# VHH binders against p49116: the designs that were tried, part 140

Target 1, 238 residues: p49116
Amino acid sequence: EGPLLSDTHVTFKLTMPSPMPEYLNVHYICESASRLLFLSMHWARSIPAFQALGQDCNTSLVRACWNELFTLGLAQCAQVMSLSTILAAIVNHLQNSIQEDKLSGDRIKQVMEHIWKLQEFCNSMAKLDIDGYEYAYLKAIVLFSPDHPGLTSTSQIEKFQEKAQMELQDYVQKTYSEDTYRLARILVRLPALRLMSSNITEELFFTGLIGNVSIDSIIPYILKMETAEYNGQITGAS

## First folded at step 7 (VHH)

Design wa11 (framework vhh_ozoralizumab_d1)
Fold by ESMFold2-Fast, scan of step 7:
Structure wa11 (fold): chain B 238 residues (1-238), chain A 121 residues (1-121)
Amino acid sequence: as target 1 above (238 residues)
Amino acid sequence: EVQLVESGGGLVQPGGSLRLSCAASGFTFSDYWMYWVRQAPGKGLEWVSEINYGGSSTKYPDSVKGRFTISRDNAKNTLYLQMNSLRPEDTAVYYCARSPLSEYFLKGDYRGQGTLVTVSS
């Protein structure tokens, strides 16, 4: 019955592919995003409460929430990734594509709206100056969501989510004692994560993946990786 | 039924040349931008080249620029990739892809089964 998260769960260090190319390409974006996804999955695996749910339940949880975890990771690592530069390059390419009649206007509109929502989310988190402890607890809150369809053990999941909420509250009240409404401002940001399409996230960031595999299909593989194999993936193949 | 069928892959020595072909059917070929993308063993998809509907505009990444040439024959519904000065790092399965999304997303609206190119001694 100790705390849900330890200090080791606050550490979230993304190592970017090097060097950054002069002109951004889909492969650099995909490798960067894959490293963030692998880091996020490893983070989830390291939580004892997550492992306690059992393999089938914990895999189902991650399949349901990977887009929310990934988006929180994008916001947390926005500076390290130069996310604004990546999104600007994508927007420029989409605008050029419509002028050449390569893409449908409806599809471009959907993707542009997703990019706008993502930018708005990341800007709101930056303005709130969300710290590493707050990000860790927000990720835990979205990870332990009992309300996804098809889940078993929902009472245990709800208990872990409530524990994450309580520990976040304790942290914010002690660390930001002068700001009575900080917790409320942080928590009202979370519903926006569920409005963002996982399909569009895949197309923006994971287009360079091997074959036509979906993130849903690779999640079980990532979650079962041994530490040495996982470390190889997040740092890139030697 | 939209179909793209690649051919022309094979084993070649470093410094050698190959010409890939992609036969298109089931759609109006001349109305689409076309692409070559490749996937090396154990790696993700990499964009190789693009060509507009008439063949007047082409683009290449620095990794193949000056060595590869994309072209098309709209009368034959066929896309080509001329590969010169091949290197071991060019070893990959090469796919023919159709727009509208493939230059940006590399998933496209349709892609063929691929043709294997192996560059080794």
Scores: ipSAE 0.000, ipTM 0.155, lowest interface PAE 12.2, mean pLDDT 82

Design wa12 (framework vhh_ozoralizumab_d1)
Fold by ESMFold2-Fast, scan of step 7:
Structure wa12 (fold): chain B 238 residues (1-238), chain A 121 residues (1-121)
Amino acid sequence: as target 1 above (238 residues)
Amino acid sequence: EVQLVESGGGLVQPGGSLRLSCAASGFTFSDYWMYWVRQAPGKGLEWVSEINYGGSSTKYPDSVKGRFTISRDNAKNTLYLQMNSLRPEDTAVYYCARSPLSEQWLKGDYRGQGTLVTVSS
């Protein structure tokens, strides 16, 4: 009935770990990425429409789209994170830490191609100067994707996605009234998110500190976390 | 400046008990999730317990569940691990770790030398 998103859903503030080490390492990168993942999942669970779908559907949706949400979050927070510096450090760390025979060249090429795609995506969003409202609606469109295998309540999910699309259109037409093609330029960026491997994202950003547990297996626990604990992790308040 | 100092390790017979302590300094202790992790000889790091900011939520892997109890005293900046019904496979160096994040998959920042626990006859 009401709007899908409120002003509170536009606020998306990442607090980075401090102090930053002299040399970037797997631990700092993982902690930074984990904070962004927690922020993204807390953002999703704060949406009334998302809550209304129920716990099982919520878990299935986030498991299906966490990589897309995370990548949008990386683009939105690229300056705060110094993302280009982190990506350079990941490349350097992989080259040094693996100490693989040159026979692993094909895997290294796949990882480097993924980093290139990520850089291109973030650069395209920066050039478009995507604002906080636009990011919130793009995340909502991604979150309420009815086309993932195994989903229940797909008609309701589709309705919420269409509502997100309509509200984004209304916002862009009102706020950027002189730029008649802005919405189209924004929306054509979204398909690139589905071409990015969640397994490679996990290898790049969540190495070292995860142990033997995957992002997919922890999602239900994060979604059940108490609001106070989420806020403590996101704000990093001293 | 940031320090975590573990203590309480020692030699104990199978079935015995030990209490480990971790003294934290140089940061606001109550703003961090705390972890115990261990490393057995020739093995990798294994997570053994976690506790949230206030101590209301704790988690354990099946290998120690029901035998180990993690607790914290925020007024004293101290983390504890009560270890009961110890087994030879619990033999390891135990490290205290901090993290601003929750859940078993993030082990946090390792500081100090750890404390050795040996379970043997």
Scores: ipSAE 0.000, ipTM 0.137, lowest interface PAE 14.7, mean pLDDT 81

Design wa13 (framework vhh_ozoralizumab_d1)
Fold by ESMFold2-Fast, scan of step 7:
Structure wa13 (fold): chain B 238 residues (1-238), chain A 121 residues (1-121)
Amino acid sequence: as target 1 above (238 residues)
Amino acid sequence: EVQLVESGGGLVQPGGSLRLSCAASGFTFSDYWMYWVRQAPGKGLEWVSEINYGGSSTKYPDSVKGRFTISRDNAKNTLYLQMNSLRPEDTAVYYCARSPLSEQYLKGDYRGQGTLVTVSS
């Protein structure tokens, strides 16, 4: 029996839209976020264990955890995305919106709190210096979460999560042998992902989507996408 | 899912009036600036009007200023566009649009399917 993840699953390379505009806009942010979401979902669908669960189960898993996967991707790709610049621009405009009465104060507060949670999460991951192997296994742990309501095959999902956790433990113990508590410090960061609203993530990063489409409606489409169609979304070459 | 459903379009003679409505659901309507945009046949999108979340501020381009009035009823989650003194040049599909999180992202947020306004004799 082989490992849950192969070396191909450790490689997670986001290709950004180019050039970056002088002033950030909804479409640039949405395109960048969409590329990260597509990369994250293609990453998940490339895992044999994920495919073994069947289409209905694996779609339900991703619908339940896309925000956690996306947030881990934001943390992992924060430098490539210039995420701090994107968040700073959003914060600046939200502060201006208070002065101009463009959004309710309650809504601005909710969005600001979400941004602060996201910044704290990304900062904690950066301080821990999480590597590519650790990110791959953390994504697998959140992907194979058996505790989402409405899931079938929960025993199999739990077995895949346990396998991910075991392989992460083996990796950390061998690679960071002098840091006895590193695994614990990494794993206690994961509950914070569930404190972040998927609705606010969608609002911050996906407002440039055409029409009345939601991430929930897009997920089944991306998971059924053929390789050539997927590559077009990732590279913008379609 | 955010939904915006426009209605009230139709055929009207020059100089006539129409009142467009937009029914909003799936979000807290009172938390957002709202917009009307239009697209004439074979042309790009044109901004028509904007209204802040409380209705205290409205803006219009010169092409419709004095003829069109945007308003909102936050209790009914409904946006309105009162169009008076209609001209053949006002013929377009009219879309209701929700503002993004900030002024920087004023275009490209959720938009409805549109309602056709034809001004012809």
Scores: ipSAE 0.000, ipTM 0.206, lowest interface PAE 12.2, mean pLDDT 82

Design wa14 (framework vhh_ozoralizumab_d1)
Fold by ESMFold2-Fast, scan of step 7:
Parts: structure tokens; C-alpha cells; sequence
Structure wa14 (fold): chain B 238 residues (1-238), chain A 121 residues (1-121)
């Protein structure tokens, strides 16, 4: 029934809070990350195939893959976010804190490994010069993953994932016709997304959230937001 | 709900002492670096002190070094600032601030409501 994604699904524009503070702070990072998360969820909700799966399936899919979608969004929006500056500041501080106590040292190592994986992923995507169409299809492949535990309608989800893969292949072969192995180089990047801890992502980017509110707990509410409420979140208005 | 509530401010004479407290709730206090920052009337935020997760490492700017001491009690989720030999230029609203990882992630923004310290006769 026509393409999985339209040109409207290629547009992915993150508007950052302004002005940027003289020194990076938890509130600015959290606000920036929240805007990216809301943009990512609104993007998913706008896909007709996603809507056709129903609210329960939609919530389960996004709960399972939000960290993968968010990480793809970080890579896509790395320049506008000044992500390298944020991560460099965190790394510098952690290196200065190596000799504290045994428990703090173990935490520092865990966080450093996560930051290294994130930097490597973003750098690989930048080197491949992934375009807006490629990012849209990669996000669709991640979103329509039939292999998460507890999912229903897995055959339909798999069909949508295969459709995303087919449309990505058609796009790449048409647009980058002289690069025979480009699609393979892009697709082998995706498994790395599942190796990154959503708990550490939440700590690094969402520490400024008020209340005992996890990303898992807010996903159903974000997906149910009225258009006006969603636009308020994206533009930074309540 | 993450909360930082400062207390202990007040009017004190030059050369006097005050101890500020910050009561933290809604997060695992021992996982965070903690800061004191201040804002004098008509001026920007100035960092005053930092302390690591366990309290084994502290830092101060030259303006307060030797006069102020930061400490923490992780069992009570409380941050302290002992202020000695106070000077009129120490007059400011003092804020407790939290960072998961570094001074750079907190400088100038995320903070509690503040407590006023006035150093005058």
C-alpha cells in the first residue's frame, strides 16, 4: 500500500534551548535530550504503519527501542547538539576522578565504557556521511524490530521492518550507485545500538528530570500527548 | 522529585562564622558530585566549592581557600559549607548544586532555592 515512509518522515529538525550557557549544566543537557526524545517519539507516532499496530503495540515497541532511537538521534543531531563538547567535558571530569574509592572507580569505568561506545558509534555514522533518508530508514528498522520479548503482532512488525529494509536498499542503490558495499557498511552499525545501556543513557542525559520518573514510565504519556502539548515540548514551552 | 533545600544563612559580622546545610532528596545522593555556588547582588554565579562522591576530594577557588570547608554526610543526604573569617565580599545568595559527573555540567545553573548570607556590621 505505498511506501512505508514519505518525505515528511525524512525531516528531523532539533531546535536547541537558547542561549547555550557559558558552562554546560545538567538542566541544559536534560532539556536538549528531552527535546530529542520528544522529536523521536513524535516521528514514530507520525508513521501510518506504526499507528496501524495499535496503542498497546506502539507503547511496547517504543519502550523496547527508545534508547536505540535516541542514540540514532544523537548521531544525526550531533553537530546541532555540540555532542562532542558535552561528552568531552564528561570524559575530562571522569579522568580527573579515577582515584577516589573502589565503588566510585567501578562506576567511572562503567560510564567511560558507555561514552566510548557512543563516541565510536557517532564517529562511524559521521564517517559514512549518513543522509536524512538513510537515518529515517535506520530508525524505522530499529522501531519495527520483531525480536523484543513480550511483543504481539510480531509477523506484522517483521513485514514493516522488511519493507523498511527494502526501501533503504532501493534508495541507497539509486542514490549511491557507485558504492556497491555502502548498504552493508551502514547495516553492520545497527547491532552496536543494543550493546549500549539505557540506564547509563538515562543517567547521562536525563538526570535533570524532576520526580521519580523513568523514561520507561513517561513513554506512554508522550505517545498520548495532544499535538499542542507535543509542540509545547518541542519548542520548550510547557 | 529531586529537591535541594539550603539553610543556615543569615546576618553575621566581618570575621564571623556560619555553617550552611543542603538537604537533598529524590535521588541517590552518594552518586553525585556536589557544589556550592553563590551570586552576589548584581553579579553572576561564582563557584565556591566542590566535593566528590565520598568526600575524599574537595576544591576551592583562591577567594575562599583556607576559610571555607565543604563536607558531606551521605547517610543523612546532607551537604555542608563551614564558612570562617567571613568578609563583606562574601555577601551573596548561596546555592547547593548537583552534578552526576563534573563541575562543567553544573556551573551556573541547576541548583536549589538558595540561602542569603549577609556579612556587615
Amino acid sequence: as target 1 above (238 residues)
Amino acid sequence: EVQLVESGGGLVQPGGSLRLSCAASGFTFSDYWMYWVRQAPGKGLEWVSEINYGGSSTKYPDSVKGRFTISRDNAKNTLYLQMNSLRPEDTAVYYCARSPLSEQLLKGDYRGQGTLVTVSS
Scores: ipSAE 0.000, ipTM 0.135, lowest interface PAE 13.5, mean pLDDT 81

Design wa15 (framework vhh_ozoralizumab_d1)
Fold by ESMFold2-Fast, scan of step 7:
Structure wa15 (fold): chain B 238 residues (1-238), chain A 121 residues (1-121)
Amino acid sequence: as target 1 above (238 residues)
Amino acid sequence: EVQLVESGGGLVQPGGSLRLSCAASGFTFSDYWMYWVRQAPGKGLEWVSEINYGGSSTKYPDSVKGRFTISRDNAKNTLYLQMNSLRPEDTAVYYCARSPLSEQFFKGDYRGQGTLVTVSS
């Protein structure tokens, strides 16, 4: 019956690999993205409602929405990651790939469109000055999405999503009382997350993972990690 | 030039044993965690084993625990996988992989070309 999220769920602090290399490379980008993914999975696991759904259901939810959670995390952590610099480096690499005929024109177009959508999303969130509470509730709304194929306990998931929406509304109305349309401006940004390809996100940010291992395939292992293992992944410490 | 070259695969009957080797070159082998991963026909990659820098820590999934043993020889820049009590479901291409980061499931910055293991009568 308590609130869906507590103040502990608002804290979302990404620790970047150090030192930053003079020139961005795939290993630095992959390590940075992996830390963000692990932080996002640990955040989800810390929600009592998420744990209450049971292991099979919570794994299925994260498999379905990891790209949306990751993209929200990119927007929230864009400054600490220097995301614009990472995306500029990727664009430069794509231009070189065109000259060397390493990728088809159609594939390059798809990847560039994805980068533009991602930049527009992050810029929109920055312009709206989304705060930590708002990000926490937006992540909860996408996490508790009952409409993904193959999910069980969909009625319970829907109730948690509605609870997230209601708590976001209460927060925004109380905190930004003079801005009557703020909630509407925030919520209309969410459908764009569903249009972003998880395969392209994997190509851009998770190059350097073993062979063809998909994020979907590793999610069950991440969710089963002990707290110490999560901390090791997030900080890069043993 | 970083290279990982797997060998030792082949056809074996159920209940049999095989020893895989991975010869590493072009980098400081002792600075990397090493992994074995496999890909069965028509399936995705599956993590099989991991070993730390010095060989003092090893981990296995339940599917191979007690049957497979990972080891390394840093003086020879070689990684090994001893496979005992082989089952038809162990049929896969086995890959050697490296990672500079400790405690990284399925993460690697390089993998080899693989060696085929077929468990059949």
Scores: ipSAE 0.000, ipTM 0.116, lowest interface PAE 16.6, mean pLDDT 82

Design wa16 (framework vhh_ozoralizumab_d1)
Fold by ESMFold2-Fast, scan of step 7:
Structure wa16 (fold): chain B 238 residues (1-238), chain A 121 residues (1-121)
Amino acid sequence: as target 1 above (238 residues)
Amino acid sequence: EVQLVESGGGLVQPGGSLRLSCAASGFTFSDYWMYWVRQAPGKGLEWVSEINYGGSSTKYPDSVKGRFTISRDNAKNTLYLQMNSLRPEDTAVYYCARSPLSEQFYKGDYRGQGTLVTVSS
């Protein structure tokens, strides 16, 4: 049957809106995040194993894990997005807001905790110098998670997750043969993805979505999108 | 250079009306949520109104709801606050503020120098 992922699945190239403004705006953040989300879902759709699970299972899996895929994408694309600059500006602004307005302190604290967890995750991945092959397999491991509530075909999902884990192990052992503990250092980072709130991610990165649509509602549409429609979204066509 | 310049403040009698304006420059005005905030002498900042980037959504605290109306003209890069039925407790310096995201998370990343509104006989 061959490998779970091909070389085409390792390629993950985000095209950003140009230019980045001197000051953050909701349109730039939302468009950038939407491009990353579309790229992530198109990546998942292109995997033959994912296609084999069928439309209903595909929708359920992506609804369960989109925040994990998106966060891995943020870490992988952090440099091209200038993510550290965006998050630092947001953090500074929120800290000033806490001092001025006691009435929103609890909510601002929750958002600050989320941003701190996101920064920690992205920094840990950067320090490990995670390569494109490793990112592809980490994304496959989180995509093929059999442990989400309400899933059908859990035995097939588990099989694909195990295949992703085995192929990642083979890659790391061959490519980083002198670093005996590298695989373990990479894998212990994954549980942190489930501690991050999808609701806070949606509010931070997708608040500019036209029509106040939720990510949950848009997922089936993106997964059914034709390649031409997808390319129109990621290239910034009007 | 980002600039917000408030105008339209002045002395008005109780029950009167004023319209404040904020002229924005140095950024794409339509990409930002806009706010009016005020500070009475010896008090902290008080949020007065917010408006989304398209002008389709507005919010107010109970203290001004029904009396104040926020609006924006993206073609003119201008924010407005129509203030009716003014009370002595509305006396404050009024500031225009911008934010890249909704008020729920951000209180503005830039604020103007303000315009004084005095409600007194």
Scores: ipSAE 0.000, ipTM 0.138, lowest interface PAE 12.9, mean pLDDT 82

Design wa17 (framework vhh_ozoralizumab_d1)
Fold by ESMFold2-Fast, scan of step 7:
Structure wa17 (fold): chain B 238 residues (1-238), chain A 121 residues (1-121)
Amino acid sequence: as target 1 above (238 residues)
Amino acid sequence: EVQLVESGGGLVQPGGSLRLSCAASGFTFSDYWMYWVRQAPGKGLEWVSEINYGGSSTKYPDSVKGRFTISRDNAKNTLYLQMNSLRPEDTAVYYCARSPLSEQFIKGDYRGQGTLVTVSS
């Protein structure tokens, strides 16, 4: 019984490592992105329904959807991160590299297209003025996706996704009662998350990870971290 | 002023060895991934090796793996390439390059003037 999400799950506060450096570097980008990833995974772990699925299912589920959760987090925290400034700096660097014929044009094109898709997504969410409750439920809908290959407990995952959809509908209908089509406008944005490459996201935001480990390989370890460790990571305390 | 100056190239017989150096100035060397790239006569640029900002991670294409070793000395702002078991097909101008991001999608926003390596009997 009870709601899928509580008011506690609406709170999503990213603490940036330090003021943006004079010139952007991979360490700053990676540290900022890592904090957001840790915050997102801590958020998922705090949901009782998620815990009820068990450790193996939790790991498989997050491995399948971390890029979607991360992208929603980028959109939600875009102002705090100065995301537009980060992306503009990367685009400027890539444009200079193309002009000097120093890098593969095909790969640069793929990365540029990914950045433009990400900017479009974040801009669309900003224009819709998505609130904290709506972000929480969109993240829950993404998290409890039963349609990823290799998942177990798919019927239970589907039930939690349906519960997230029902609670989002109830919230939007009560809070934005005058806007009959708001829910539809929000939900049609979600398919775009599946079109964004996790490999390109990892390359753009996590290049500074020590040991060149993949996000996929570290997910089980992050999910096992205690609450104090998550809080330490997002606040910069060691 | 950003500057990368390569040295150590020359004429060497097949099976020989050379050690290339790249002296960096005008930027914080330890904030950048570093690369060696080469250009053989009449061909495009080819990636040869990469090293992360701390030197703990290195990568090589199969064409040079086991023969070439990239290293860096952040205290001296210097990048190195140890080349062993050289082959005629290794003949190229070798450039060092810097990048704020890894090699998978960007490989250098600046490169030096290069140093010529000729492998011939």
Scores: ipSAE 0.000, ipTM 0.132, lowest interface PAE 13.0, mean pLDDT 82

Design wa18 (framework vhh_ozoralizumab_d1)
Fold by ESMFold2-Fast, scan of step 7:
Structure wa18 (fold): chain B 238 residues (1-238), chain A 121 residues (1-121)
Amino acid sequence: as target 1 above (238 residues)
Amino acid sequence: EVQLVESGGGLVQPGGSLRLSCAASGFTFSDYWMYWVRQAPGKGLEWVSEINYGGSSTKYPDSVKGRFTISRDNAKNTLYLQMNSLRPEDTAVYYCARSPLSEQFMKGDYRGQGTLVTVSS
């Protein structure tokens, strides 16, 4: 069996909408987030092991883990996105909503706690100096999660997850041979991704979606897109 | 230890001007969005202005738009509010506030002690 991921799967290049507006708005944030989500799904569908599971399984896996993939993508692309600036704009909007009595205090508390958890996660990944190979394998580990409710082919998914874990271990041991505890420090970050609410992520980053479309509703469409159609979406245009 | 210290408040005539300052310490000032909020006697908190990390993006409510200007000097760790064409309705205690994007968020939003602005004849 060949490796689960090739060097092609390590490349993760986000192209941002240009230029960044003087005042951040929901449309710019949504377009930026949509580009990252599209890039993440395109990355997943390019993996031969993922393709081998079949369309129904692929859709179910991505619906279950898109928030984990998206959050890893935010951490990996934090500098390119100016994520700290985007999060600050969202916090500002929430504070204005409190002042104008637009949202309940309980909802604002939940959203602020989510932003704090997201910032802490991204900061922890930055401090660990996670490289492109490590991000690729972490994304593969969360993608091939056999423990989501309603999945079929769970034994095959588990085998691909184990393969991702083994290949990450081999990479870290070879590349960071003097740091015996690095793999453990990386892997203990992953459970935090499951504590992040997908509904709150959707509200924060995807409020600019047109036609009352949900992430769950667009996932099958994105996964079935031909390369030309996919490229048209990520470059923007009506 | 995070500290925000407001200054520059006082008594002014209607139509007058004041410049408020907020001296920040104990954190990396350039990593935070900064805000001015005010509380009029017997009223709740009202958002007055916001500014991003570098000062390139600012926002105001209609009640102060065109009269107030927020700015920051990251080299001096200082936030400013230039208030022109002051009205009696602007009478309030003015606070500067930091965006709660750190562990300190769990201890509540960080605001200074405030500075009183009174607009009366």
Scores: ipSAE 0.000, ipTM 0.112, lowest interface PAE 17.4, mean pLDDT 81

Design wa19 (framework vhh_ozoralizumab_d1)
Fold by ESMFold2-Fast, scan of step 7:
Structure wa19 (fold): chain B 238 residues (1-238), chain A 121 residues (1-121)
Amino acid sequence: as target 1 above (238 residues)
Amino acid sequence: EVQLVESGGGLVQPGGSLRLSCAASGFTFSDYWMYWVRQAPGKGLEWVSEINYGGSSTKYPDSVKGRFTISRDNAKNTLYLQMNSLRPEDTAVYYCARSPLSEQFLRGDYRGQGTLVTVSS
C-alpha cells in the first residue's frame, strides 16, 4: 500500500501555557506535559496503520510505549518547553529536599538518575539535529513495537515497524546522502528510551494533572476522545 | 496505580476532635514525605502539616500548631491527622498529598480526592 506516514504526521507543534511563571510549579509543568502527551496520543491515533489494528490492540500498544513516545516528544520539543530550565529547577528543589530530609536518599537517587538519563538522551538527539521527518519515523518505530508482553497481532505490528524503518532509511539516505552513518547513529539512540522509568516520568510530569490515576489507566479514555477534546487539551482552551 | 484515599471526615462541634486517615497504594510509601492540605469553601489550598519518610520530623503552620498531630504507619501504608480543639475556621475539604520535589509544588495537586470536615454548632 502507500506510505506509512503522510506529511500530516510530520507536523508536531506543541503550544505552551503562556506566560511561563516566575517560579516553576507543578501546575505549569503538568499542564505543559499533558499538552505534549495529548498531542502524542492524537498523533498516534491519526495513523491509518494504527487505526487498522483495532481498538484493543491500539490501547495495548500505547499503554506499553507511552513513556517512550513522551520522551521522544520531550526531546523534539525541548526548546519550546525550555526543558533544560524545568529539569534544572527540579534538580535544585531535589537538592533542597536532601537538605530538609523530605525524601529518602534511595528515592532521591532514583529521581536524579532518571533526570540525568533524560538530559543525556535529549542532548544526544539535539547534537544529531534530528529533523521532523526523522522524529515522526522514530515515534512510529517505537509505537509499532511487536515485543511488548500481552500483544496480539504481533506479526502485523512487526510489518508496520519494518515499514517505518524502511521509510526512515529511504528518507535519511536521500536527504543526508553525504552522511553514510547517520541512520546508525539515530537508531542506536532508541534502546535508551526503554531505560526510562514510566513511574518516575509520571512523578515528575503528571502528578498535578492526573492525581492518583496512572497514565496507563487513562490511556483508553484519551484514545477515545473526539478531535475537539484533543484540541482542547493541547491548546489549553477553557 | 498510585492512589491516596482519605477518610474520617464529618460534622463535629467546636472544641471537638476528629482523626483523618489516608490509605496509600501503588508506590513505596516509606520513601516519601507526606502532607495534609485543606481547601475551605471559596478559598485556595492551605498547607496543614508535613511528615518525613520515617515519621521522626513533623512541621505545622501556626494556625494548627499544638492542635493537630500528623503521624504515619509505614507497615500499613497509612497517613493520619489527629485534629483536636477544632474551630469553625478548620471547616474544609482535607487532602492527603505525596511529597513533591519542592515546597512550591505542594499546592499544585499532589493529592487524593479529599474528605470533608465541617466544624459547626
Scores: ipSAE 0.000, ipTM 0.189, lowest interface PAE 13.7, mean pLDDT 81

